# VHH binders against TATA-binding protein-associated factor 172 (BTAF1), part 8

Target 1, 176 residues: TATA-binding protein-associated factor 172 (BTAF1), of Homo sapiens (Human) (o14981r1278to1453)
Amino acid sequence: AFLNKYKLHGILCDDMGLGKTLQSICILAGDHCHRAQEYARSKLAECMPLPSLVVCPPTLTGHWVDEVGKFCSREYLNPLHYTGPPTERIRLQHQVKRHNLIVASYDVVRNDIDFFRNIKFNYCILDEGHVIKNGKTKLSKAVKQLTANYRIILSGTPIQNNVLELWSLFDFLMPG
Below, E stands for the ipSAE of ESMFold2; O stands for the ipSAE of OpenDDE; V2 stands for 0.75 times the mean of E and O plus 0.25 times the DockQ between their complexes.

## First folded at step 4 (VHH)

Design g02 (framework vhh_gefurulimab)
Fold by ESMFold2-Fast, scan of step 4:
Structure g02 (fold): chain B 176 residues (1-176), chain A 125 residues (1-125)
Amino acid sequence: as target 1 above (176 residues)
Amino acid sequence: EVQLVESGGGLVKPGGSLRLSCAASGFTFSNYAAAWFRQAPGKEREFVSAITSGGSTTYADSVKGRFTISRDNAKNSLYLQMNSLRAEDTAVYYCAAGDTEITLRPYETDAFDYWGQGTLVTVSS
């Protein structure tokens, strides 16, 4: 499947991080456009627009928001930079419905997992996904609670060839 | 019993240098990520620097270029070399260790399971 190609690509540690980010933006924009057009035509619940989620290291959240703005019109992708202290994040939760893309750090998603697990996402993208290689960590368990139609792991860093670590990545991409 | 013990704090003049040490015992230190945090009078604890079990380092912007974190796994020790010290570096410095990957959350206290008691660094003329 399409997601299997991206999973294998990420596990092979292709070091072109910039290329992966741009490819992800193109996929998100294209699918958003297609779903919006189909919903306008059919009004079927299964075609209803869904938000997507990008989970990345905290130093990269601003980069993702900037790249989306640079390469994509807001009519296709309108990113929410989900960041800040707990009080500010509660305020941002009320804005989620106005956006079709949420960009958040791993720690913020883990801390607010009770909020995120109640949202059906179209895409869930884990940037630098080696961070969930240990399937027993609280972080790995939290991100595996996310519900999405499509899951993508991006990695530009080598991942130790450990069967349990690779299995954790596989489990996120193909839950069940 | 898991224990982290800091040492090397003291009084130093602005522009001076200090080296802090942290001795780990009761666990296999080489398997853990480690970090330095500090707490200035009247402020919250803030991240200073972190080092992974593999040796990769991260620094807070306020100390980048002035401080160097290092580890010696054979001696179960963590170090912080502090150069070009400023009055605003005055704080209690804490050693921390965690079994989690610090690349994700090196600036958050809850990423670390084990903490030392702290050592006072005073930068004053």
Scores: ipSAE 0.000, ipTM 0.107, lowest interface PAE 18.9, mean pLDDT 74

Design g03 (framework vhh_gefurulimab; at its last look DockQ between E and O 0.02; V2 from the best seeds 0.00; counts 0 for: pae E 10.5 > 2, placed apart)
Fold by ESMFold2-Fast, scan of step 4:
Structure g03 (fold): chain B 176 residues (1-176), chain A 125 residues (1-125)
Amino acid sequence: as target 1 above (176 residues)
Amino acid sequence: EVQLVESGGGLVKPGGSLRLSCAASGFTFSNYAAAWFRQAPGKEREFVSAITSGGRTTYADSVKGRFTISRDNAKNSLYLQMNSLRAEDTAVYYCAAGDSYLTLRPYETDDFDYWGQGTLVTVSS
């Protein structure tokens, strides 16, 4: 779209009174459909459908998958619950191309960053994103290697108490 | 356990019609996307058409307007109605099912987990 995606996200929250997870699901479903339509018209490589990624605490990965299934037909968003021991995750890597949404925990993305950094995402959403406010951690460095057209941070924790923390978040949202 | 069995192939004249069927068993077919692929002599297996669990359809440009994909979840069946057949439609046609979303990107064989053995369609005068 030619409009600022982050600004539209804020307006939608105020207008609809939706929770962060549901609002994110609506944006993902809508934009995946729009991107697919643009590709059908143009046949341009830059418009080719891309998967999106949700990174969240391990206790919330199942919740994201369940909420997507509750509010969206698999026809629009087909989530992959990227979890389990290393042997299972290697198996799941071969299935990633069959899904347009990947849901994974922070520690799993960090451990498998060599896999994830080779994927171009449409959206990358960090749930409880205050976990990367310290730019020097291994986790923060790993998630900043991700490539996406749009980046969103969801957080229930106030973050504006330290300039260095704000710079870490800014680096993720607006890479150089 | 999982089986996909194609039927309906045969010899047909150019301009003719043919209906392919695929019977699914051993899994909950209604939860899966399904597709038809074909492989002509000396060529790689190529995408023909796909249908989502919800009934949305996608067609390769070469068959758009001539072929119609449909499904009957109550009968665990997938169909391909082929009209205005041409010599270049001659191929072995494969039924496929997978846990995949329907997109407008080029479909690949790796998108589908389950495959039938194929049914031969020959278009010749």
Scores: ipSAE 0.028, ipTM 0.456, lowest interface PAE 7.6, mean pLDDT 79
Fold by OpenDDE, look of step 5:
Structure g03 (fold): chain B 176 residues (1-176), chain A 125 residues (1-125)
Amino acid sequence: as target 1 above (176 residues)
Amino acid sequence: EVQLVESGGGLVKPGGSLRLSCAASGFTFSNYAAAWFRQAPGKEREFVSAITSGGRTTYADSVKGRFTISRDNAKNSLYLQMNSLRAEDTAVYYCAAGDSYLTLRPYETDDFDYWGQGTLVTVSS
């Protein structure tokens, strides 16, 4: 994986939605496996297991969870479908440690940003990530509070209308 | 090599104050949750306080309002300010580091993978 080799963040663009999802799942599974092996060998804190986060439109959260289950064994990826009303999400917060992948919608992440912002993620993947092209929205500001080793934006529309919109995406990928 | 080294323990009178420090090395401490635990003679190790990578703090009921946990990311250090100390606070205090999870439950020893050797705090008149 090119991104892992060079510790880079990036934007994955593909006309095929399923292709991006599968590619992402492979990246996640491979990295989690590698990280687990390295941690087992070295016991370095830097290799300690961390969960990953997929943020996507609400209509796709179930799809992500299903696709992960279809293509990846639970020993590599164990997704938590983080959805439902606030009372349910509180219960799900107690289960986060039992999973190495959280799937949540943009709105849910925005609403529960105080929870998510305090978790160090391995990967943070923004599906249809062009939605944060406007850096002044509450959504964009919330998403940019997330902390991760690697950040990936998935989008079928890679070309942005102006430099400011492109900057907003890069601001997420390379914060600070 | 990952290492956690506590310091600041000692003898103090009831009502006194101590500040414990924990110096982390071998990793980026700021990326991980950290906590203080303590073990009194003849008792099990118990949770004292924790701080997430994002800076959210949690305290055991027995130390709320008296103890303050903090971290200095630039120094890779964890601190525990202990005020209004009581005899029952006498224990070996341990610094711990673990994965960066935020939970609503009290932290347990199993939540942390790395531990210091501990520093003794004795509260006695």
Scores: ipSAE 0.015, ipTM 0.295, lowest interface PAE 8.1, mean pLDDT 86
Fold by ESMFold2, look of step 5:
Structure g03 (fold): chain B 176 residues (1-176), chain A 125 residues (1-125)
Amino acid sequence: as target 1 above (176 residues)
Amino acid sequence: EVQLVESGGGLVKPGGSLRLSCAASGFTFSNYAAAWFRQAPGKEREFVSAITSGGRTTYADSVKGRFTISRDNAKNSLYLQMNSLRAEDTAVYYCAAGDSYLTLRPYETDDFDYWGQGTLVTVSS
């Protein structure tokens, strides 16, 4: 049951951030491998491998890239560190097809939402996802434009039991 | 200096076999995905087969069951065993290497950074 929740949509709360990050990396690598195998077997367009996205605070983007490199061979997860000034980000946009994971900060995703909204992702992971609990901010509205098969929110901070706070998180998790 | 050097091309009758080799030098070949592409006269370069650094293989539909890709990291070499050759297989075959992952889409030429100069395979009837 708990594993199904992390394979579809869910919220992870954990006092030890390395545990959440490692679990997320395992989920990403495993599911990307499985989808590639299913596509090779079936050739269905809906099974075509898709990139995944990690959105996190800017201070954590490098950590995510480093952790993926520590725990996964590049053939399973090859992260693109999507960062830098606008000119560099435009260059990185042309390299997206060589990567199956994009790691970007919340502000960068908001600023470049026109680019990101046109990509269908396999997983979209929001690290420190409490930042979207106010659904009316520009950041929350931008993040909710993202399209993904599966959505995960990671938080090391306990989520308060405010109905509007939970509703904003659920709205992201269940965009239907 | 980075080099990929293909060999083993030549003239062969339909139904015959050839084994292509690619010798890599000037970089750590074992860390890279490697592939074969081919280009027939007047056509675009097309994907034939790829093998990841970890040994996972992928084939174009047109060559599945007839061609086998392999690598020998101790010799920094990539191979393509081509069986049951057809006239349509006539092309210049290119060895390629790049920092490519398990694909999200069919492999394309810009997935690879290093290219050989090619070896001609002619299947004559």
Scores: ipSAE 0.006, ipTM 0.309, lowest interface PAE 10.5, mean pLDDT 77
ESMFold2 (binder alone), look of step 5: mean pLDDT 84; pTM 0.862

Design g04 (framework vhh_gefurulimab; at its last look DockQ between E and O 0.71; V2 from the best seeds 0.00; counts 0 for: pae E 14.1 > 2)
Fold by OpenDDE, look of step 5:
Structure g04 (fold): chain B 176 residues (1-176), chain A 125 residues (1-125)
Amino acid sequence: as target 1 above (176 residues)
Amino acid sequence: EVQLVESGGGLVKPGGSLRLSCAASGFTFSRYAAAWFRQAPGKEREFVSAITSGGSTTYADSVKGRFTISRDNAKNSLYLQMNSLRAEDTAVYYCAAGDVEWSLRPYETDAFDYWGQGTLVTVSS
């Protein structure tokens, strides 16, 4: 993909929700496979496979997990549905090493940011990512603490007209 | 009780062949990735080969073209066909299984949950 070739981050805007999800799944599966092959060949630390993160509204976390299961075998993408009460999430934290994709809601990521910010992700995908348009919210500040090689925002809403809101999105995509 | 039991090890001359087997019990083997590791005297345990639940395989560079990993889920068994054996292949070979995603850390020992007791392979003239 063009974004991978040039290590670019981007915003995917499409009116078709399913299209964005499927496209994202394909990108994730392909890149994880490629990265695994490269690591197998080189054994370089910088090529070591990394998990990816999908952050989305709570109503969509199960949908993401289901869609991944429909289009990809566990061999290529093995999603962890990171949800539930705090006690359950502690248990799930110990399972992260067995999965190459974590799916979590914005609120859960915000609440468990101390856990998530210490993980280096390959991809970080923000579904309905326009929710971080206000850079001053606790949520926006939390997701911007995430570390990833590639950052993608998925949104079906039009491009933000406010310069500050647009900047907040780009701040996530290109930190620093 | 979860168990992995290796067999097939022994003494073989350089250039010879051996076939290792691993019998799994006590868990749903078909859902797990499986792997062979080996540990030579005075060395760390190292990755040899792995196979996903779907049947995809990977090999350490040192054994590529010589070793073949396979599985029979109906028999809850893992195999390692070792051809063109070399003195440096001498080691205790361990069978491992784990609920591990293939593209994350298939080469790391801590990725696998269950281990056998090992079987000794000695390659000597």
Scores: ipSAE 0.007, ipTM 0.303, lowest interface PAE 9.7, mean pLDDT 86
Fold by ESMFold2-Fast, scan of step 4:
Structure g04 (fold): chain B 176 residues (1-176), chain A 125 residues (1-125)
Amino acid sequence: as target 1 above (176 residues)
Amino acid sequence: EVQLVESGGGLVKPGGSLRLSCAASGFTFSRYAAAWFRQAPGKEREFVSAITSGGSTTYADSVKGRFTISRDNAKNSLYLQMNSLRAEDTAVYYCAAGDVEWSLRPYETDAFDYWGQGTLVTVSS
């Protein structure tokens, strides 16, 4: 994939006819496959398979899981729908290592940030990522604690000319 | 009860061939990913090959081109066809199965919940 080859941190907008979600699925599936093949060959710790994370509005978590299943075989991308009440989410935490993609809502990631910040992700994708434009919110501070090789923001809303909002988005894309 | 039973191990000369079988019972094998691991004396258990429920295969570099993994879901069985055997292939071979079609660590032992008892393969003149 383009992002994999050039290691871009980026913002994806509707420039392609495929749509942002499908483009993201293609990138995730391709890169996860490549990384797994490199680990099989090299056995280097830096090449070990890593999960990816999709953070989206709660109404879209099921949609992401369904789209992955529609466009990608489970053998390449096996999503965990990380949702439900706290007791169910604790149960799901024990299954995370069996999946290579975790799909969760913003609120759930914020509530369980102590769990998520201890995981090294390959990709971290923020769907409707304009929700973190305000860097002062608990949500914005929580998602910025996530560790990933690559960070992507998907936005269906034009990013306004506001320096503080742009800095919040860029701080997530390029922490430090 | 969940059980995996390996068979087909034995003594074979370098350059020879051997076919290992693993019979699964007590669960719906077709829904699980399956793998072969091996452990030589004094070494840790290492990945050999894996096959997803959908039939996609992965091989360790040391066996790629010589070994072939396959499954027969109607017979609840996993196979490993080993060709061009070398002395370094001498090990106890383990069958493994896990609930996930694709694992975060398809090459790691902790990705698999169910294990057989192992079958010994000795490659010697």
Scores: ipSAE 0.000, ipTM 0.245, lowest interface PAE 11.7, mean pLDDT 78
Fold by ESMFold2, look of step 5:
Structure g04 (fold): chain B 176 residues (1-176), chain A 125 residues (1-125)
Amino acid sequence: as target 1 above (176 residues)
Amino acid sequence: EVQLVESGGGLVKPGGSLRLSCAASGFTFSRYAAAWFRQAPGKEREFVSAITSGGSTTYADSVKGRFTISRDNAKNSLYLQMNSLRAEDTAVYYCAAGDVEWSLRPYETDAFDYWGQGTLVTVSS
């Protein structure tokens, strides 16, 4: 609530991983609903609905889509499961405008970064975000090209006490 | 096979009322958002009102309080009740459907995939 109110970024770190996905879904649904209502009422560009992005390990993309569908009707969150071989992903790129949430794996975002970097997102959520602790990897460099109003890292593992790993996470949270 | 067919347009005096209908066929209407747009002579097509698959409604400021959008999913139909009509409401009215809930531009024409041919509403004394 605090992070959304002041457009701040944050890390949700919970060893058990309980509730982080639901908390994220509640934040996404509430903010997207509010922005859609404000845009319809005011037609101000600053309230224009923007999609959100969830980036997670490839084994979890289906889980995210299922959890969103389980807890939210498509009126609040309408996820696009951005997955598959390159030919399928090109087809999905044409459908992005019809969805307010994109769910993709880290590998897919890295491979298709030219597409993703040109989208302004409302939220960018990194599930299992410890994967960008090493800021020198191709994955970390790709993820840091993403543009979003709000950035959240979800991790079941406490952040290691390492300056370079902390800098990589902070660099994502506070883009220069 | 997908069709949207508007009806109910016509000539009406200022202050009068008119009810537009749109019959949908060839797709699962209940899964789609639906909307009314209008285009006055010499102007661009503009948003009038929309209703989501779940029944939530939105209205352009120019018609709020005077027009009421509704849908009947069992009849695959969309309606627009137009009250207190004014000369500036004269336009061709279009029925549209699309999966546009939470779209980046939900009230723009490119958010809708299916369109009717339009029905003319003329408000004149």
Scores: ipSAE 0.000, ipTM 0.170, lowest interface PAE 14.1, mean pLDDT 75
ESMFold2 (binder alone), look of step 5: mean pLDDT 83; pTM 0.853

Design g05 (framework vhh_gefurulimab)
Fold by ESMFold2-Fast, scan of step 4:
Structure g05 (fold): chain B 176 residues (1-176), chain A 125 residues (1-125)
Amino acid sequence: as target 1 above (176 residues)
Amino acid sequence: EVQLVESGGGLVKPGGSLRLSCAASGFTFSNYAAAWFRQAPGKEREFVSAITWGGRTTYADSVKGRFTISRDNAKNSLYLQMNSLRAEDTAVYYCAAGDSEFTLSPYETDAFDYWGQGTLVTVSS
């Protein structure tokens, strides 16, 4: 819960022995709750609640949705599992505004980037973010089009001294 | 006329199995997400399991590993296979369907536009 005080615009390291997914859920839940309370108090457009996005490997999308449901009450985080064939995903697009967290795979976000780039996110979290180290891939170019107040990359692999790979990560964290 | 008709409820012993069915009519079921909810005496209606029209499933923690949701779009039917039943599973079970164009939060009853009448499942010693 104290992790909600720390805004991350970078790479989240698991040096404290607390799992990265749990740390991310804690940050999301706390910040979304705080933002909603500020809007209820102020009624300012600048404080309006914004959804967050988690992008992860396809095998992990269900895991994220399940962990959110297990750890957090839906009152704080209401995840949309953005998945399925193209026709189903078009229908899910109409539901996005009723959720404060969208969970999707990298390939799905890339395929539907024209939809995702039009949404202002609070947090954009890339799980297993090493997939965007190469700045020339179509996937890397797609995720860099996302607009968010805070960007987080979760990686279990050590940071390597490849300057081009580090520059690609930096461009995602500090777009424009 | 849109209808969801449930069947398969009954009395079973603890540790037993039961399969619930829900037959949809009056709409194109394959275009809708579907779910099972239950309500025990004196409690609020709670989520059990949901399946998208693409076949992705989700389950309440209390039933994971014991219950399996499935659908047959050719038969306009939804199923819930319940194994290793416990006394705490005693409830009226409801079939629900919702337009995938709107919120499909499996934890909220208002995400579903169409509801069945419910079928009673009693797990007794």
Scores: ipSAE 0.000, ipTM 0.092, lowest interface PAE 20.3, mean pLDDT 73

Design g06 (framework vhh_gefurulimab)
Fold by ESMFold2-Fast, scan of step 4:
Parts: sequence; C-alpha cells; structure tokens
Structure g06 (fold): chain B 176 residues (1-176), chain A 125 residues (1-125)
Amino acid sequence: as target 1 above (176 residues)
Amino acid sequence: EVQLVESGGGLVKPGGSLRLSCAASGFTFDHYAAAWFRQAPGKEREFVSAITYGGKTTYADSVKGRFTISRDNAKNSLYLQMNSLRAEDTAVYYCAAGDAELTYRPSETDAFDYWGQGTLVTVSS
C-alpha cells in the first residue's frame, strides 16, 4: 500500500543538472532495497521483489550497465546486459532470475517479446522513448505488451508538437 | 564438493542466548550471499535472516531486534547471534549460500543453491 503511493508514470526530464540515467538509477536502487526489506519482514505477495527493465538504443546498453556499476553496488542493483546473438540470449534468459535489472535494446526486446511479456517488471524505462511515438510500428506494439508496475519514458527529443505521437506515448504509460 | 556445516545448536531456556556458526568447505564465502532459514516441527521452512557479501542485512519480522547475522570471509564462516529466545524459536536452523548475483530475492529459498544439514535449537518452556 505505501509502495503504490509513490508510483512513477511519466516522461522524466533533467532536474538540477543530474542526467536522466543517474536519476533513474537512484529510483531503481532505492525501490529495490525497500521492496526487498518489506518482503523479508511481511512476506506479502504485493511486496515481492520484481526485476526492472531498461529498453534503450543498442549503442546505449553498455552505457547503462557501466553507469549502474559506477554508482551502485551489485547488492542494490545488479544489471544484466541482455545482448548478443540468439544462442547467447537464450543462455542469458536462464540468468534473468539472478538479476534485478535487465538492460536490453529495443530490437532485442522486440525479437524476444515472447520471453519478456511473461515477466512482471517493477519498472519499465524506455530511454530515447520517441522511438515508439509511431504506435503502428512492430516495435511500438512489442514494447506495449510489457507488464510493469511503473513506466517511465526518457526523451532527449522534443515530442510535444504532435498529438498523435503523444497519444502513442501515453498509451504505453497508461495501458488499459 | 560444496559443503555447509552448521554448529552451535542445543537446548536453552526462554530468554537465553545462543550463537550458531556455519562453516563452508569446497568454496569460499567470498562473492556469495548467505542466509539462515529455520523449520519448526510440522511447519514449512521459513526465512530468518540474510547477509550479502558486502554486509547488507535483512531480517524476518519475527526475529528483528533479537537476532544478528554476521559473516567472516577470512574464516569462511557465517554466524547467527540469537538473543531473547522464545519457545516459538524452536526449530532446525539451516544455513544457505547462493551466488552474490541472487541478492535481490534474499528471503526466498530458490535464491540459494547450497544448503547445510541443519542444527537443532530447542527453547524449553
């Protein structure tokens, strides 16, 4: 009940000069720690720790993993760099339960959507989320199949001038 | 191969204290998360406490403030200091170890790959 009181749904902008990546890492680490402690105490299913997912362009997956390692101990946020050819990704699927954060590119999530749609995430973060502003693409349809308690879009591109593009983004943030 | 051996169990009076130890062989505790679980007669195995490689701890509500988990990587050992013991603490206590990467679910049995044989703690009432 208190955990749901602080839901984050929206488009995250730079605040006070901290990058959006660092702000996201702080939110993930804090919530992971709090949920794990609450579950150990209460044993309530609603408090059970859940992994989070970061979806970003392929050139940024390594950057996310590096930033997490730079600012967080693996005891708080342990990222899985979900990448590589299909045979490697099948191997990584068996390791997902050992990680509380999965970092993957848009194309990889799309290709493996049958795997990702079966996982309930705590947070789903779309970096450079303007890539889903066209709701009719196979990519947009794939990422909208993801299930998460909280959804965040990070955008470095102005997106406020087109109502249909905003509608596609809001459909991801507020599924129903 | 990999073995965890618990010791320190025994009979104690309510309000008493007891220290459990778990010695690892066939691997080093370095890089492993470790935990204590217990199973009372006729009941399911329940989480007691966990500690990560870096020393971050979590406790079940029933033992918080009374029990203290600790580790000594140089001695390849895990400990549980139990104070203010109650009849309800009577159980077989198991130590468990899992890959450090499993830390996000430290209170779940499936997070741990290695288990000891258990040591009996009886609190007479």
Scores: ipSAE 0.000, ipTM 0.295, lowest interface PAE 10.7, mean pLDDT 77

Design g07 (framework vhh_gefurulimab)
Fold by ESMFold2-Fast, scan of step 4:
Structure g07 (fold): chain B 176 residues (1-176), chain A 125 residues (1-125)
Amino acid sequence: as target 1 above (176 residues)
Amino acid sequence: EVQLVESGGGLVKPGGSLRLSCAASGFKFSYYAAAWFRQAPGKEREFVSAISSGGYTTYADSVKGRFTISRDNAKNSLYLQMNSLRAEDTAVYYCAAGETDWTLRPYEEDAFDYWGQGTLVTVSS
């Protein structure tokens, strides 16, 4: 009922007073659980569990991992803190399939985009997603290469009445 | 017109404290990331601290634990609280704002579109 009440397309609004991070965790946990149950029932490849991706500022990656661990059992969400120097990140790439949630910074996703664009995600969440409103940046071009069933932007700042910025955000939410 | 005006600079003794302010006008400051940079005589400008529109902060290693960046969107203002000041903190301090990829290039001057004129901070006896 909780997930059925709220449409999961576009910019996530904090009208429920839970905070956007906690609301996102609830959505991810519920949908991952539902998808796993459907796969167990049907055995169809198109129902096979998929990981989700959270892209956030570098100072927030640890916070996301901690909040997931605080409010959600590893049975439902098992986060991978995708961080560190290039040698450590190569090691973490081999562990991605053991996790159903990947948390990474914008810069790391951009630098490792050749790895990330080859993964089909269930959800792709951009925290502080106003950073991609300039569609000309390498960052905005990189995150638009990501493939996901559902895309969500969390924003702590109002969107300006600027058609190019709105177009960049819509292009991420509704890729052609 | 777009303006960033720094204030609060001056002469302070080693170990002292100083608070810098930056007043923004002519644009929607609350939508922008903001930062402090500094330039000592004969040196290139260096990054000091940045704050996102959402309030998330980052600091240069040389100032971490001593300086605190904050913003007041209702007053269109950015602040830098500087504690435990050292002679090496002597520099002209610049306020900067930009709608760019601060998480990608927070240390780069060209990531910020708007700049103030600077305020001098001198740490000496």
Scores: ipSAE 0.000, ipTM 0.110, lowest interface PAE 17.7, mean pLDDT 75

Design g08 (framework vhh_gefurulimab)
Fold by ESMFold2-Fast, scan of step 4:
Structure g08 (fold): chain B 176 residues (1-176), chain A 125 residues (1-125)
Amino acid sequence: as target 1 above (176 residues)
Amino acid sequence: EVQLVESGGGLVKPGGSLRLSCAASGFTFSWYAAAWFRQAPGKEREFVSAISHGGSTTYADSVKGRFTISRDNAKNSLYLQMNSLRAEDTAVYYCAAGDSWPTIRSYETEAFDYWGQGTLVTVSS
């Protein structure tokens, strides 16, 4: 928990022998619980609970939802599987305020970026985040428009020493 | 095929007690937040009590200390124990369930997608 906080604004690697997905779920659940308690105590707008976002390849969106369900009570994390054709996604947009975790694919976030850019997130997690290493793609430009208190990139792929690719990743982590 | 069915309503004297039940079917009830609402004759529907998936409870000020909400996920059931009943508690009581955000907004009417038919509670001498 203490060691994991040093990685909240960076690339999270498999540390302490725990899987990156499980570590992320633990961080999200703990922080969401803490923010809810602070808001109940203070009633300050700045302490209002905020949703978090997980962006991953489309084949992994169901896996994230399933893992959250296995390891976390819905009282702490209530995931929305934001997927499907445009008509279904418009329906899901009305449900977003009932959930504190949104799981979506890279392409869906890019296509619906006008919706996602209007949400202040607590955490924004990019699973397989090496996909945005090229800063000139429409995908990398879209995810950089997201607003979050904390940004995490999960990567299982070795990253080459390429200044432009590293710049794209750092631009996401530390925009402005 | 999603259903919520209330039971346990009836006529009771002031100061008496009633236990309402709500049976859920057609969905995984244990994953949802649940609530009781009521509507008195000539008035709008109002919040009574809610319980989260994890068992955290909240109550309207008018019923706090007199009513107790509980759930039994093994039986897919929601309960409302009503004690020290007053004439102003007379209403149709509705069971509600929803895929709710764990915030204060989770207990608003619009957060609940599933509703029962209601059960009448009459408190009179």
Scores: ipSAE 0.000, ipTM 0.138, lowest interface PAE 15.0, mean pLDDT 74

